VH-VL binders against Probable pyruvoyl-dependent arginine decarboxylase (pdaD). Designs and how they scored, part 15

Target 1, 139 residues: Probable pyruvoyl-dependent arginine decarboxylase (pdaD), of Prosthecochloris aestuarii (b4s6j7)
Amino acid sequence: SIFPPQCERISVEEGLKSLSPGEITFAVMARNSTNEHGRLIASSIGVALPADESVYGYLSEHHPYGQTEEQSGEYAEDLAATMLATTLGIEFDPNKDWDEREGIYKMSGKIINSFNITQSAEGQNGLWTTVIACAVLLP
Below, E stands for the ipSAE of ESMFold2; O stands for the ipSAE of OpenDDE; V2 stands for 0.75 times the mean of E and O plus 0.25 times the DockQ between their complexes.

## First folded at step 8 (VH-VL; framework fv_temelimab)

Design a9 (from H0 with heavy chain I54M F102Y L105F; at its last look DockQ between E and O 0.31; V2 from the best seeds 0.00; counts 0 for: pae E 4.3 > 2)
Fold by ESMFold2-Fast, scan of step 8:
Structure a9 (fold): chain C 139 residues (1-139), chain A 121 residues (1-121), chain B 106 residues (1-106)
Amino acid sequence: as target 1 above (139 residues)
Amino acid sequence: QVQLVQSGAEVKKPGSSVKVSCKASGGTFSTYAMHWVRQAPGQGLEWIGAIIPMFGTAAYNQKFQGRATITADKSTSTAYMELSSLRSEDTAVYYCARGLWYGRFSYFDYWGQGTLVTVSS
Amino acid sequence: QIQLTQSPSSLSASVGDRVTITCSASSSVSYMYWYQQKPGKAPKAWIYDASKLESGVPSRFSGSGSGTDYTLTISSLQPEDFATYYCQQYGSSPLTFGGGTKVEIK
């Protein structure tokens, strides 16, 4: 059982420099040309990603021309799930049952949907000036 | 575009060690798992282990535990696999490959070109 | 460890033929993936989550299955499909691959 994250919007600059323990930072972008389902950039607490490992590299890699909107959504969900698992301290350990994956996917969907990202004015502009920072509460 | 570029072929003597590098360019380095997989000549694929650079911790196939060491340097976007106590049976092409470490996209979406390691007397 | 058994180990078929290869797991798997490998090259991601085609994979390919039994089908074999196909499971230690199925075109 995983508690819902407590999330707020902060500046991109603040989000990458000043993460508190227990927080996940998400940066979401939506573009209306190839696929409109949000492009997600996520960072766990204590890891500051350089600009070259974030928006531009991620978009080129995970939203190639011709990709369906469903595939773009799946990439966003899996990246969010990966970051959430990282923040919760779930170790990469192939010896563990990954029964928690359904719960993690459900929470990742809540994070993406809670801010109405694909329908927001910021999301529709193709680049957010703010990011979503979440405090993840363990049960 | 993501590209994984590995170090060149190595010839090693039994009992020595080898360290293979895998430099990532384009895309996100820190948040993916970097896997190491080997393939002996004419044989199938065998998973050695993986590291998530963001964690700095690695997971291993028990068969290689104690002999394999997987590390990553985030500043150079480079992953390494060191294999010690080499035997002739370790002769193989060694691949690095990346994948998300969790969920349906945890398959190996990009692969390095491979590094041939030959262990001979 | 989960053992993956592929059948057949090799096959020869003509252009236009329907080809089916199978992957059987010793116990239920969380995720199943397929890779295509051509001689002298690294493997390429081909099918993920049992049934979904990777970007750029021709629509003549399909995947199916759940639990312990999985199948890759080529509806109309083409010359560029000459390759070895490997299944791979994720979610149980260690990560394992099937032995491979070599598809040769006569």
Scores: ipSAE 0.178, ipTM 0.683, lowest interface PAE 3.9, mean pLDDT 74
Fold by OpenDDE, look of step 9:
Structure a9 (fold): chain C 139 residues (1-139), chain A 121 residues (1-121), chain B 106 residues (1-106)
Amino acid sequence: as target 1 above (139 residues)
Amino acid sequence: QVQLVQSGAEVKKPGSSVKVSCKASGGTFSTYAMHWVRQAPGQGLEWIGAIIPMFGTAAYNQKFQGRATITADKSTSTAYMELSSLRSEDTAVYYCARGLWYGRFSYFDYWGQGTLVTVSS
Amino acid sequence: QIQLTQSPSSLSASVGDRVTITCSASSSVSYMYWYQQKPGKAPKAWIYDASKLESGVPSRFSGSGSGTDYTLTISSLQPEDFATYYCQQYGSSPLTFGGGTKVEIK
């Protein structure tokens, strides 16, 4: 998904002030569910922002099994950043670790920020457990 | 939850082509790589190639380079594997399998049910 | 490509036996995985990152190893464990599998 140019991240608290019950809004959502006891699930939104505000960034959606919150989030962030890096023509070795690639992306000066929002949980005794991560786009 | 459903068995003549589909449901499609692995009767597993749907980039075992074509349709969460110039030794069960792009979790955590491709003269 | 040699190719064992399967790589691999396959079925993820059990895998299974040498162990073989096990390396293209080890009933 595309992160619109000139879009700014704001706090949830500030964002909620702009929302009214029942209105239509745009969102990128990651959802994961399990009914398996002990099954680890996660939902992640990854975001990568370019240095050039006229250029769009990227959002990624990822919902894996068996990954910690940190692992899932890092992967989602990697996906978003790699997509942006590819778009911006940054040279990198796709076989290198995220830590190394992230450094390359940032050193290029073309990607200024990346982050993720992640929720994780473990399944409980046949009960459905759901985790959601969401990026809401406000006008 | 996560399911990979493949197309049905195929019977082909030598020299022809076969295209197998793999539809994913219950999970993320674009953030995983879809791999294709085959298994000849009574034999082991052989990696054919993979595609990263998000990037549209495919990688191949050199053994199949130029003969195998792997594609993906993000809108339908479906991956395809086409193998041309079929020969008898291509007779095998073909599996799609999901795996992450990077890191220690890149194992094939979900597999399709397999598609038998029989090449007979 | 990295060659993975499994040993043995087949073995016969009884319920309750300790079973050890080895996977030797021609060169060092980044990650090693194991799969269980039963006749007429697709392989199932079993062990990832050399020693981590996939969800649903009984604790009697374990994996170990690093570099070029890896092992899958079943501490006490159960009836449902009779299957073929494959190792698989991730780290060098092309991805490769071991030849498999068939665990049969004695």
Scores: ipSAE 0.079, ipTM 0.736, lowest interface PAE 3.4, mean pLDDT 92
Fold by ESMFold2, look of step 9:
Structure a9 (fold): chain C 139 residues (1-139), chain A 121 residues (1-121), chain B 106 residues (1-106)
Amino acid sequence: as target 1 above (139 residues)
Amino acid sequence: QVQLVQSGAEVKKPGSSVKVSCKASGGTFSTYAMHWVRQAPGQGLEWIGAIIPMFGTAAYNQKFQGRATITADKSTSTAYMELSSLRSEDTAVYYCARGLWYGRFSYFDYWGQGTLVTVSS
Amino acid sequence: QIQLTQSPSSLSASVGDRVTITCSASSSVSYMYWYQQKPGKAPKAWIYDASKLESGVPSRFSGSGSGTDYTLTISSLQPEDFATYYCQQYGSSPLTFGGGTKVEIK
């Protein structure tokens, strides 16, 4: 997914103070669930923000089985940042890991921030477990 | 449920090339990595490389860098692996498998049925 | 590249036996995976993240380890457990597998 130019990251606390009850805004949600004992689930949203305020940013969603919080979150963030990098003409080496590629993207001066929001859990026998990650776009 | 269906067995002569296909269904194709792994008769598993279809860029095990070509067609949800300059030691079952990224965190959760490639003169 | 050494390469055991197979990495790794492969079939995901069982894997299987030394244990071997088990990791390209451990039932 893309989102409008001139967005910036704000804290949940700051964002909640900016909203009025009954106001409608856009959200992107990643959701995952299981009732299998020991089943590892996660839901992640990755975000990448361009330095050029006239350019759209990127959001990714990822809701895997069998991945840790770290694995799921890094993948989602990597996906969003790499989508933005590709759009901006920044080449990447697929043999390098995320830590190295993130450095290259930021050194380009075209990507100013990337981050992820991830929730994870392990299923319990006979109980439905659901994890949700959400990004809300404020006016 | 994700399913990976591969093309049929092939018999090839040394020096020729082979192109194996892997069609995915029941899951996300564009953003997951499709990996290729081979197994010579009675031997273990050897990683060849991977592609993420959305990016169109492939990573390779250095051993195969000059001979393997991995591609993907998003419109048909099909990945391909071509191996050129075939030698008798390339006789193996070739598998496609789904994982994350080009290697890191890659546990292969779904595997194709395998394609036997026999190289014989 | 990181080499994975599995031991033993082959074993035979009786139904009901406790079986342990090992996978040793040439340098420390953070992630270890296990696959089961039966003759004539593709490998199946079996254990992920060193100790987590894939869906449908019997509870008699367990995995453990950290750093360079990892194990797969079958607490009470059953006839259907005959297969070759492979460990797999990634630390740098190329991604590597262990040489396999063939488990045979007497």
Scores: ipSAE 0.299, ipTM 0.751, lowest interface PAE 4.3, mean pLDDT 85
ESMFold2 (binder alone), look of step 9: mean pLDDT 90; pTM 0.926

Design k12 (from K4 with heavy chain T28K N31Q T57E, light chain E54Q R91G)
Fold by ESMFold2-Fast, scan of step 8:
Structure k12 (fold): chain C 139 residues (1-139), chain A 121 residues (1-121), chain B 106 residues (1-106)
Amino acid sequence: as target 1 above (139 residues)
Amino acid sequence: QVQLVQSGAEVKKPGSSVKVSCKASGGKFKQYAMHWVRQAPGQGLEWIGAIIPIFGEAAYNQKFQGRATITADKSTSTAYMELSSLRSEDTAVYYCARGLWFGRLSYFDYWGQGTLVTVSS
Amino acid sequence: QIQLTQSPSSLSASVGDRVTITCSASSSVSYMYWYQQKPGKAPKAWIYDASSLQSGVPSRFSGSGSGTDYTLTISSLQPEDFATYYCQQYGSSPLTFGGGTKVEIK
């Protein structure tokens, strides 16, 4: 199965209808998704990966948030935020607490909203980690 | 506006398989995961698994891994759940339900009417 | 696997009563949702992200909680609130539901 190379804008939903025009959305898939889907997502948001590097290997080396055998919502959100910050050329430390990450997301007139589906167990059982992140530009 | 319509009730013998369909109409099919949940008579809700049609990949509750197969046909906006090696304890109403595959709005916002599957000798 | 424990399993209360039901998770959850199910019907989305009311849900309902402990409160119980309420966690596989709390009106 092939994940689309681009993310669609989220339709108007409760809590999302206030997003301004010019929002940026993209999706990120975690460790238990196929490497091919991860490469498609990276390509769609402009992240260059070495030909012989896995998505997860690249992210753990360049954006150190630790290795885990299980996925979580927090990890998925950190991953989405890290890839968005990389695309925008902004330094981001995914190991900071949630309040500090939220503060960083609001810097330079940008508010980043992240969404997730997590997988709690090692392997492919359960929901795999798939997130999207939205950036809302302040006036 | 959004509706999920499931196939009709089925009676199956132990050891056989059943395939239930769920056709979505209205709304945005691509942004949603389609979940399968069952409820045995007089009991609570149990999650079987889900598929995100844009990825074509399904995820399962380990309890059903190897017995359940969840698929989707994007051209007809229809999801399917096949359960094999049926046992009497598989007698339940099976629901499809949709939810966004991301974020705080991932709750199951629309549900099918349910399909009663009875496993009896 | 995150186990959700609801209490009480059932309750009977009078119209106008304040009713609180709880949902306790065996570990922290990403999101908590509540569903209302009436006899013979599919569940309906009721409260999302712990505290946000689904469109059409009466304002007498409220949700609260974070981490492992969550509550659904009905400030003034009405006859149409007869139903079973289920909590559900999202973010950890497998997705799990609480055992349900049956609300009966005297």
Scores: ipSAE 0.006, ipTM 0.527, lowest interface PAE 12.3, mean pLDDT 69

Design k6d (from K4 with heavy chain T57D A59E)
Fold by ESMFold2-Fast, scan of step 8:
Structure k6d (fold): chain C 139 residues (1-139), chain A 121 residues (1-121), chain B 106 residues (1-106)
Amino acid sequence: as target 1 above (139 residues)
Amino acid sequence: QVQLVQSGAEVKKPGSSVKVSCKASGGTFKNYAMHWVRQAPGQGLEWIGAIIPIFGDAEYNQKFQGRATITADKSTSTAYMELSSLRSEDTAVYYCARGLWFGRLSYFDYWGQGTLVTVSS
Amino acid sequence: QIQLTQSPSSLSASVGDRVTITCSASSSVSYMYWYQQKPGKAPKAWIYDASSLESGVPSRFSGSGSGTDYTLTISSLQPEDFATYYCQQYRSSPLTFGGGTKVEIK
C-alpha cells in the first residue's frame, strides 16, 4: 500500500452526504440502473472530485472494450478501485490488490456532495451498488 | 458540439492495406471508445472493433482479428483503422462512431461521415 | 454471437400510416438501440434503451420491448421518415446489428 488507509466502502446513504467546506476528498461510485422488473439495464462509474472537477471511469485491462451491460456490471468494484488508482496516479492490479471480502485496498475519508456521471438511468431507477469514499493524498 | 471527421475515399488493389482516420472535436475524448463499423453497398452494418484512446487497447470482432488494427493518437484526438490483405468483399463505406465504454454502453451517439474504400483490380 | 432479425426487411406505406418494425434477438438482451439511416448518409442515433428517444427525434416515434422482442413504431408516417432503420444489441460482444428495415413511401 502506498498511502495510509484513506478509502473505505460506505453505505449509499452515507456516501451521498456533503463534506464541510474545505475538506478534500473524492468518491468512486458504481451505479447499476434497473427497470421496474429489476432487470439490469446499464452500469455507470463516476468520480466526484474537489472543486466540482470530475473524472470519468476506467476499465481494467482485462475488460473488453466493446463493452456490454453484463461485462460492466460484473466488475463494478474492480472498476471503482482501478479508477481510484488511476486518479491517484498509482499502479494497481485489481486481481491482486483488491480483495472484496478482506478490504485489502483501504483508505478512509468522506464523499463530496457532487457527482459527474457520464451516463444515468434517465427516467429509470438507478441503484448505486458500490461507494468508495476517499481522502485525496498528495505525494 | 461533437464532430467526427474522416479521411477521404480510397481505391485499393487486392492484397494491399488501407488506413482510415477519424478526428474527433468538440467533445470529451476520455469518456468514449471509438468504434469502427462498415457497410458494403446495399448491405447492412457490421462492427469491426473499437479502441478506448486513453488506454491504447483495442477490441476486435473475431471476423477481423489479425487483419484489422485500430489505434489512436490522444494528442490529436484521432483514431485509425487499418485493414490489411484487402479483398473485393472489403469494398464498403467505413464509419467511425463514438460510444461510451461505460454507462450507456456502445450507443453510437455520433458518427463520422464515412469513407468509401473500393477494392478492385 | 447474438443474431438480430428484423421484420419486415422492407415495407411500403403511405403518409399518415402507422408503421411497426420488429427486431428479434437469438437470445435475451436487456435493451435495444435503434438507428435511422437515409440513402448516402451515416446512420443517426434514434432510440436508446428500448424506448428513450434521442434529442430531436419526433414524438411520432416510439420504441418498446424486452427480452428477445423489440419494436419501433411510427404512429403517423411523414415523408422525412423514409429511411432504413437498424436495431443494435449491446449485451454481448461482438456488437451486432439487425439486417435493417427499409421504409419506402408509396
Scores: ipSAE 0.006, ipTM 0.541, lowest interface PAE 11.2, mean pLDDT 68

## First folded at step 10 (VH-VL; framework fv_temelimab)

Design b1 (from a49 with light chain S30R; at its last look DockQ between E and O 0.02; V2 from the best seeds 0.00; counts 0 for: pae E 14.4 > 2, placed apart)
Fold by ESMFold2, look of step 10:
Structure b1 (fold): chain C 139 residues (1-139), chain A 121 residues (1-121), chain B 106 residues (1-106)
Amino acid sequence: as target 1 above (139 residues)
Amino acid sequence: QVQLVQSGAEVKKPGSSVKVSCKASGGDFSTYAMHWVRQAPGQGLEWIGAIIPIFGTAAYNQKFQGRATITADKSTSTAYMELSSLRSEDTAVYYCARGLWYGRLSYFDYWGQGTLVTVSS
Amino acid sequence: QIQLTQSPSSLSASVGDRVTITCSASSSVRYMYWYQQKPGKAPKAWIYDASKLESGVPSRFSGSGSGTDYTLTISSLQPEDFATYYCQQYRSYPLTFGGGTKVEIK
């Protein structure tokens, strides 16, 4: 997914104060569930913001089994940043590890910020455990 | 090749403000983050905040929100940190340090020489 | 905010000793970094990404760890290693540092 130019990240607290009851707004959600004991689940949204204020940013979604919070979040962030890098024509080797590619994106000066929003949990037998990550675009 | 040169030491009264400058040479000033970190005498390191000059928006440690103002002047390759409502516990060496604002390289690869700010009682 | 606890706060050891410094995070961190600081000087980047040595760092230094527990090890302490070592996390803002470990040579 893409999102409009000149968006900025705000805190959840700040965003909630900006919304009125009954408003309709664009949201992206990643959701995952399990009822199996010991199963790792995560839901992640990756975000990549361009340095150029006139360019759209990217969002990604990832909801794996068997990944830690860190693994899931990095994957989602990598996907968003790589989609933006491709759109911006940044040269990179897709066979290189995220660590090197992230450095290339940063050194390009064209991707100024990336982050992820991740929730994770471990399932309990007989109980449904659900994790949700959500990003809301304020109108 | 990157150098960070800070303004000189300052002595301030409680309740006043201080503005420390950090002039960068070499590297790309506009697209790399400039961080501010302080160290009270005999104490550890404390992150104050950072700015990415091309966007002009700063991020702050909540502890300093409302008292710290971090700005950048791209035309002179200079970052500034202003701390208001000074108290004796604000006596510290204030460092600027360069890094990327996210990812594996989000550590401080170049540091300024430090600026001693003394708040006299 | 992620709290980093370094242990020990200070230590004294002989030249040639193996020295281990620990850094424990209150929750999992994404990246861990280490700095060396000598008295009266700015900190220097020392180890990045938990285990990678900065340019010019002697091979007697190593770093390891994941999740919440990280270590810096000096395999054979030398006189020039007298300094304070700080860990720093990256997961989210604010960036936080450990309280430091002062290494003194006997």
Scores: ipSAE 0.000, ipTM 0.509, lowest interface PAE 14.4, mean pLDDT 82
Fold by OpenDDE, look of step 10:
Structure b1 (fold): chain C 139 residues (1-139), chain A 121 residues (1-121), chain B 106 residues (1-106)
Amino acid sequence: as target 1 above (139 residues)
Amino acid sequence: QVQLVQSGAEVKKPGSSVKVSCKASGGDFSTYAMHWVRQAPGQGLEWIGAIIPIFGTAAYNQKFQGRATITADKSTSTAYMELSSLRSEDTAVYYCARGLWYGRLSYFDYWGQGTLVTVSS
Amino acid sequence: QIQLTQSPSSLSASVGDRVTITCSASSSVRYMYWYQQKPGKAPKAWIYDASKLESGVPSRFSGSGSGTDYTLTISSLQPEDFATYYCQQYRSYPLTFGGGTKVEIK
């Protein structure tokens, strides 16, 4: 998904002020559920922002099984950043791990920031467990 | 919930090509890497390559470079592995396996049922 | 490429036995993964991140290790545990597997 140019990240609290019940809004959502006891699930939104505000960034969605919150988040973030890096023509070695590539992306000066929002949980016996991560786009 | 279903067994002659398909259902197809791993009879596992459907970018084991072609169709959630210039030693069960590529993990959490490819004169 | 050497290649054990399988890498790896495979079936994800059990894997299984040396342990072997186990590394391409360890009934 696309992170619109000149879009700014705001707090949930601030964003909620702009929303009314029943309003239709645009969102990128990651959702995951499990009814397996002990099953690790996660939902992640990854975001990558370009240095040039006139250029769009990227939003990624990831909802894995068997990944920690950190792993899932890093993957989503990596995905978003890699998408942006590819778009911006940043050269990278896919054989390198996220830690190295992230450095390359940022050192390029073309990607200034990346982050993720992740929620994880383990399934509970006899219950459905759902985790959600969501990016809401406000006009 | 996630399921990988592969195409049926193949019998090929040396020098020919084989294309195996792997259809994914029940989960995200585009943001995971689809790997191809083969196993010769009575032998271990050998990684062939992988593709990230969302990018269309594939990576290969140099052993198969130039002979293996991995592709993906996002519209049908299907990955393909084509192996050309087949040899008898290519006789194996070929598996597709879903996993991470970018990031910290390459963990094959789901596997196809396997496709037996027999290369014989 | 990173070579993974499993030891032993095969072992015979009885139900209730403690079984230890080792996987040695030619270079340090960040994560090690283990798979269980039964005859005629595809491998199954078993242990991820060296020590985390996949869903459905009994607690009698455990994984440990770091750097170049990793182990899979079965504290008390059960009938359903007889299978071949493979380690797998992700550090560099090509991804590689160990040669496998076949756990057979004694």
Scores: ipSAE 0.005, ipTM 0.582, lowest interface PAE 11.6, mean pLDDT 90
ESMFold2 (binder alone), look of step 10: mean pLDDT 90; pTM 0.923

Design b2 (from a38 with light chain S93Y; at its last look DockQ between E and O 0.45; V2 from the best seeds 0.00; counts 0 for: pae E 11.8 > 2, SAP .497 > .496)
Fold by OpenDDE, look of step 10:
Structure b2 (fold): chain C 139 residues (1-139), chain A 121 residues (1-121), chain B 106 residues (1-106)
Amino acid sequence: as target 1 above (139 residues)
Amino acid sequence: QVQLVQSGAEVKKPGSSVKVSCKASGGTFSTYAMHWVRQAPGQGLEWIGAIIPIFGTAAYNQKFQGRATITADKSTSTAYMELSSLRSEDTAVYYCARGLWFGRLSYFDYWGQGTLVTVSS
Amino acid sequence: QIQLTQSPSSLSASVGDRVTITCSASSSVRYMYWYQQKPGKAPKAWIYDASKLESGVPSRFSGSGSGTDYTLTISSLQPEDFATYYCQQYGSYPLTFGGGTKVEIK
């Protein structure tokens, strides 16, 4: 998904002020569920922002089984950043891990920020457990 | 649950080609690497190559370079491994295995059930 | 390519025994992983990033190591643990596996 140019990240509290019940809005959502006891699930949104505000960034979603909150978030963030890097023509070694590639992206000066929003949980006996991460785009 | 389901057993003659399929379900297909690993009878595991569907780029073990072709169809969440110029030494169980490429994890977290390819005259 | 040498290639042990398997790399690897394989079955992810247990793996399993030397340990062998274990490196391509260690019942 695309992170629109000149879009600004705002707090949930601030964003809620712009929303009304029944309103239709654009959202990128990651959802995951499990009914298995002890099963680790996560939902992640990854975001990568270019240095040039006139250029679009990237949003990614990821909903894995068996990954920690940190792992899932890094996956999503890496995905978003790598897609943006590719678009921006940043040279990188695909054999390098996220830690190294992130450094390359930042050093390029073309990607100034990346982050993720992640929620994880473990399944509970006899219950459905759902985790959601969501990016809402407001006009 | 993530599942990888491979095509059935194959019996091939030397010099022929075999194409094994691996259909993924229960998870994202495009952003994971799909690896192919084989195991000759009573032997260890050997990495053949991999593809990242979102990029469409494949990497190969030099041992199989020019003889193995790995492809992916994102629309069907299916990966393929074609091995040409088959030899008796290619007799093995061929596995597809999902690999984590993004982030910090890079292991094969899910495996197909395997496809036996027998090469005999 | 990075060569992975497992030791031993096979071992016989009894239920309750402490079992140690080593994996030695010809050069430093970035990540080491372990898989368990039972006869007629596909390998299963067992230990990732040298020391982290895959979901469902009993706590009697542990992994350790860095650089070129890694170890998989079973503190108290159980009947379901008899299998072949493989180490696998993600440090450079081509990806490579150890030769395997078959843990057999004595």
Scores: ipSAE 0.477, ipTM 0.835, lowest interface PAE 1.0, mean pLDDT 93
Fold by ESMFold2, look of step 10:
Structure b2 (fold): chain C 139 residues (1-139), chain A 121 residues (1-121), chain B 106 residues (1-106)
Amino acid sequence: as target 1 above (139 residues)
Amino acid sequence: QVQLVQSGAEVKKPGSSVKVSCKASGGTFSTYAMHWVRQAPGQGLEWIGAIIPIFGTAAYNQKFQGRATITADKSTSTAYMELSSLRSEDTAVYYCARGLWFGRLSYFDYWGQGTLVTVSS
Amino acid sequence: QIQLTQSPSSLSASVGDRVTITCSASSSVRYMYWYQQKPGKAPKAWIYDASKLESGVPSRFSGSGSGTDYTLTISSLQPEDFATYYCQQYGSYPLTFGGGTKVEIK
């Protein structure tokens, strides 16, 4: 997904102060669930922010099995950054790992930042376990 | 739950082409790599190539370069593999399979049911 | 391209036996994966990143290795383990598979 130019990250507390009851806004949710004992799950949202104020940013979703919080977040972040890089015409080798490609994206000067929002859990004893990561776009 | 459903079996003459489809459901399509792998009767597995739909780029095993074309339609969550100039040795079951496009989890976690392509006169 | 040599190409063993399958790469690979395939069916992911079991894979299966030499071991063979096992590398394009190891139960 894309989001409007000139957005920046703010805290949940600051964001809640900006909302009024009944307001309609855009939200992205990544959800993952398991009822298998010992199964590792995660939900991640990746975000990539362009340097150009006229360019949309990118959001990604990733909800894997068997990844740590760090691995899941890295994949989501990579997806968002690579989508933006592709849109901006930044050249990269798709077979290189994130660490190498991130360097190329950042040194291009066209991507200000990337980050992720991730939650994880481990399933227990046939009970449903659900993890959710959310991002909300505020007016 | 991810499901990959492929088009039906094909019987083709030498020199013709075949286009196999693979429709994905129950998961993210555009940000996963879709791979094509074939298996000749009684033989092992052979990678043909892959596409990452959101980037629109495909990579090919050099053995199939110039004969294979892999495409994707994000709006229908469907990948395609077309193989031209068919020969009898192209008789095989053709599978689509998905995986993450990089990292330790890039193995093929879901496979289509397979499409038998028979090339005979 | 990286060639993967599986050994043995086939084996026959009794229920309860310990079985070891090897996969040797012509050069070092970044990631090694294993698949199980039963007759008439698509392969199934079995072991990833050399040693990690896919969901639903019995704990009698294990994997090990790094660089060029990898193994899949079944600690106590069961009747349902009859299948062909393939290794697959992710180190360079083209992605390649081993020739397969057919496991038969006596």
Scores: ipSAE 0.005, ipTM 0.578, lowest interface PAE 11.8, mean pLDDT 83
ESMFold2 (binder alone), look of step 10: mean pLDDT 89; pTM 0.922

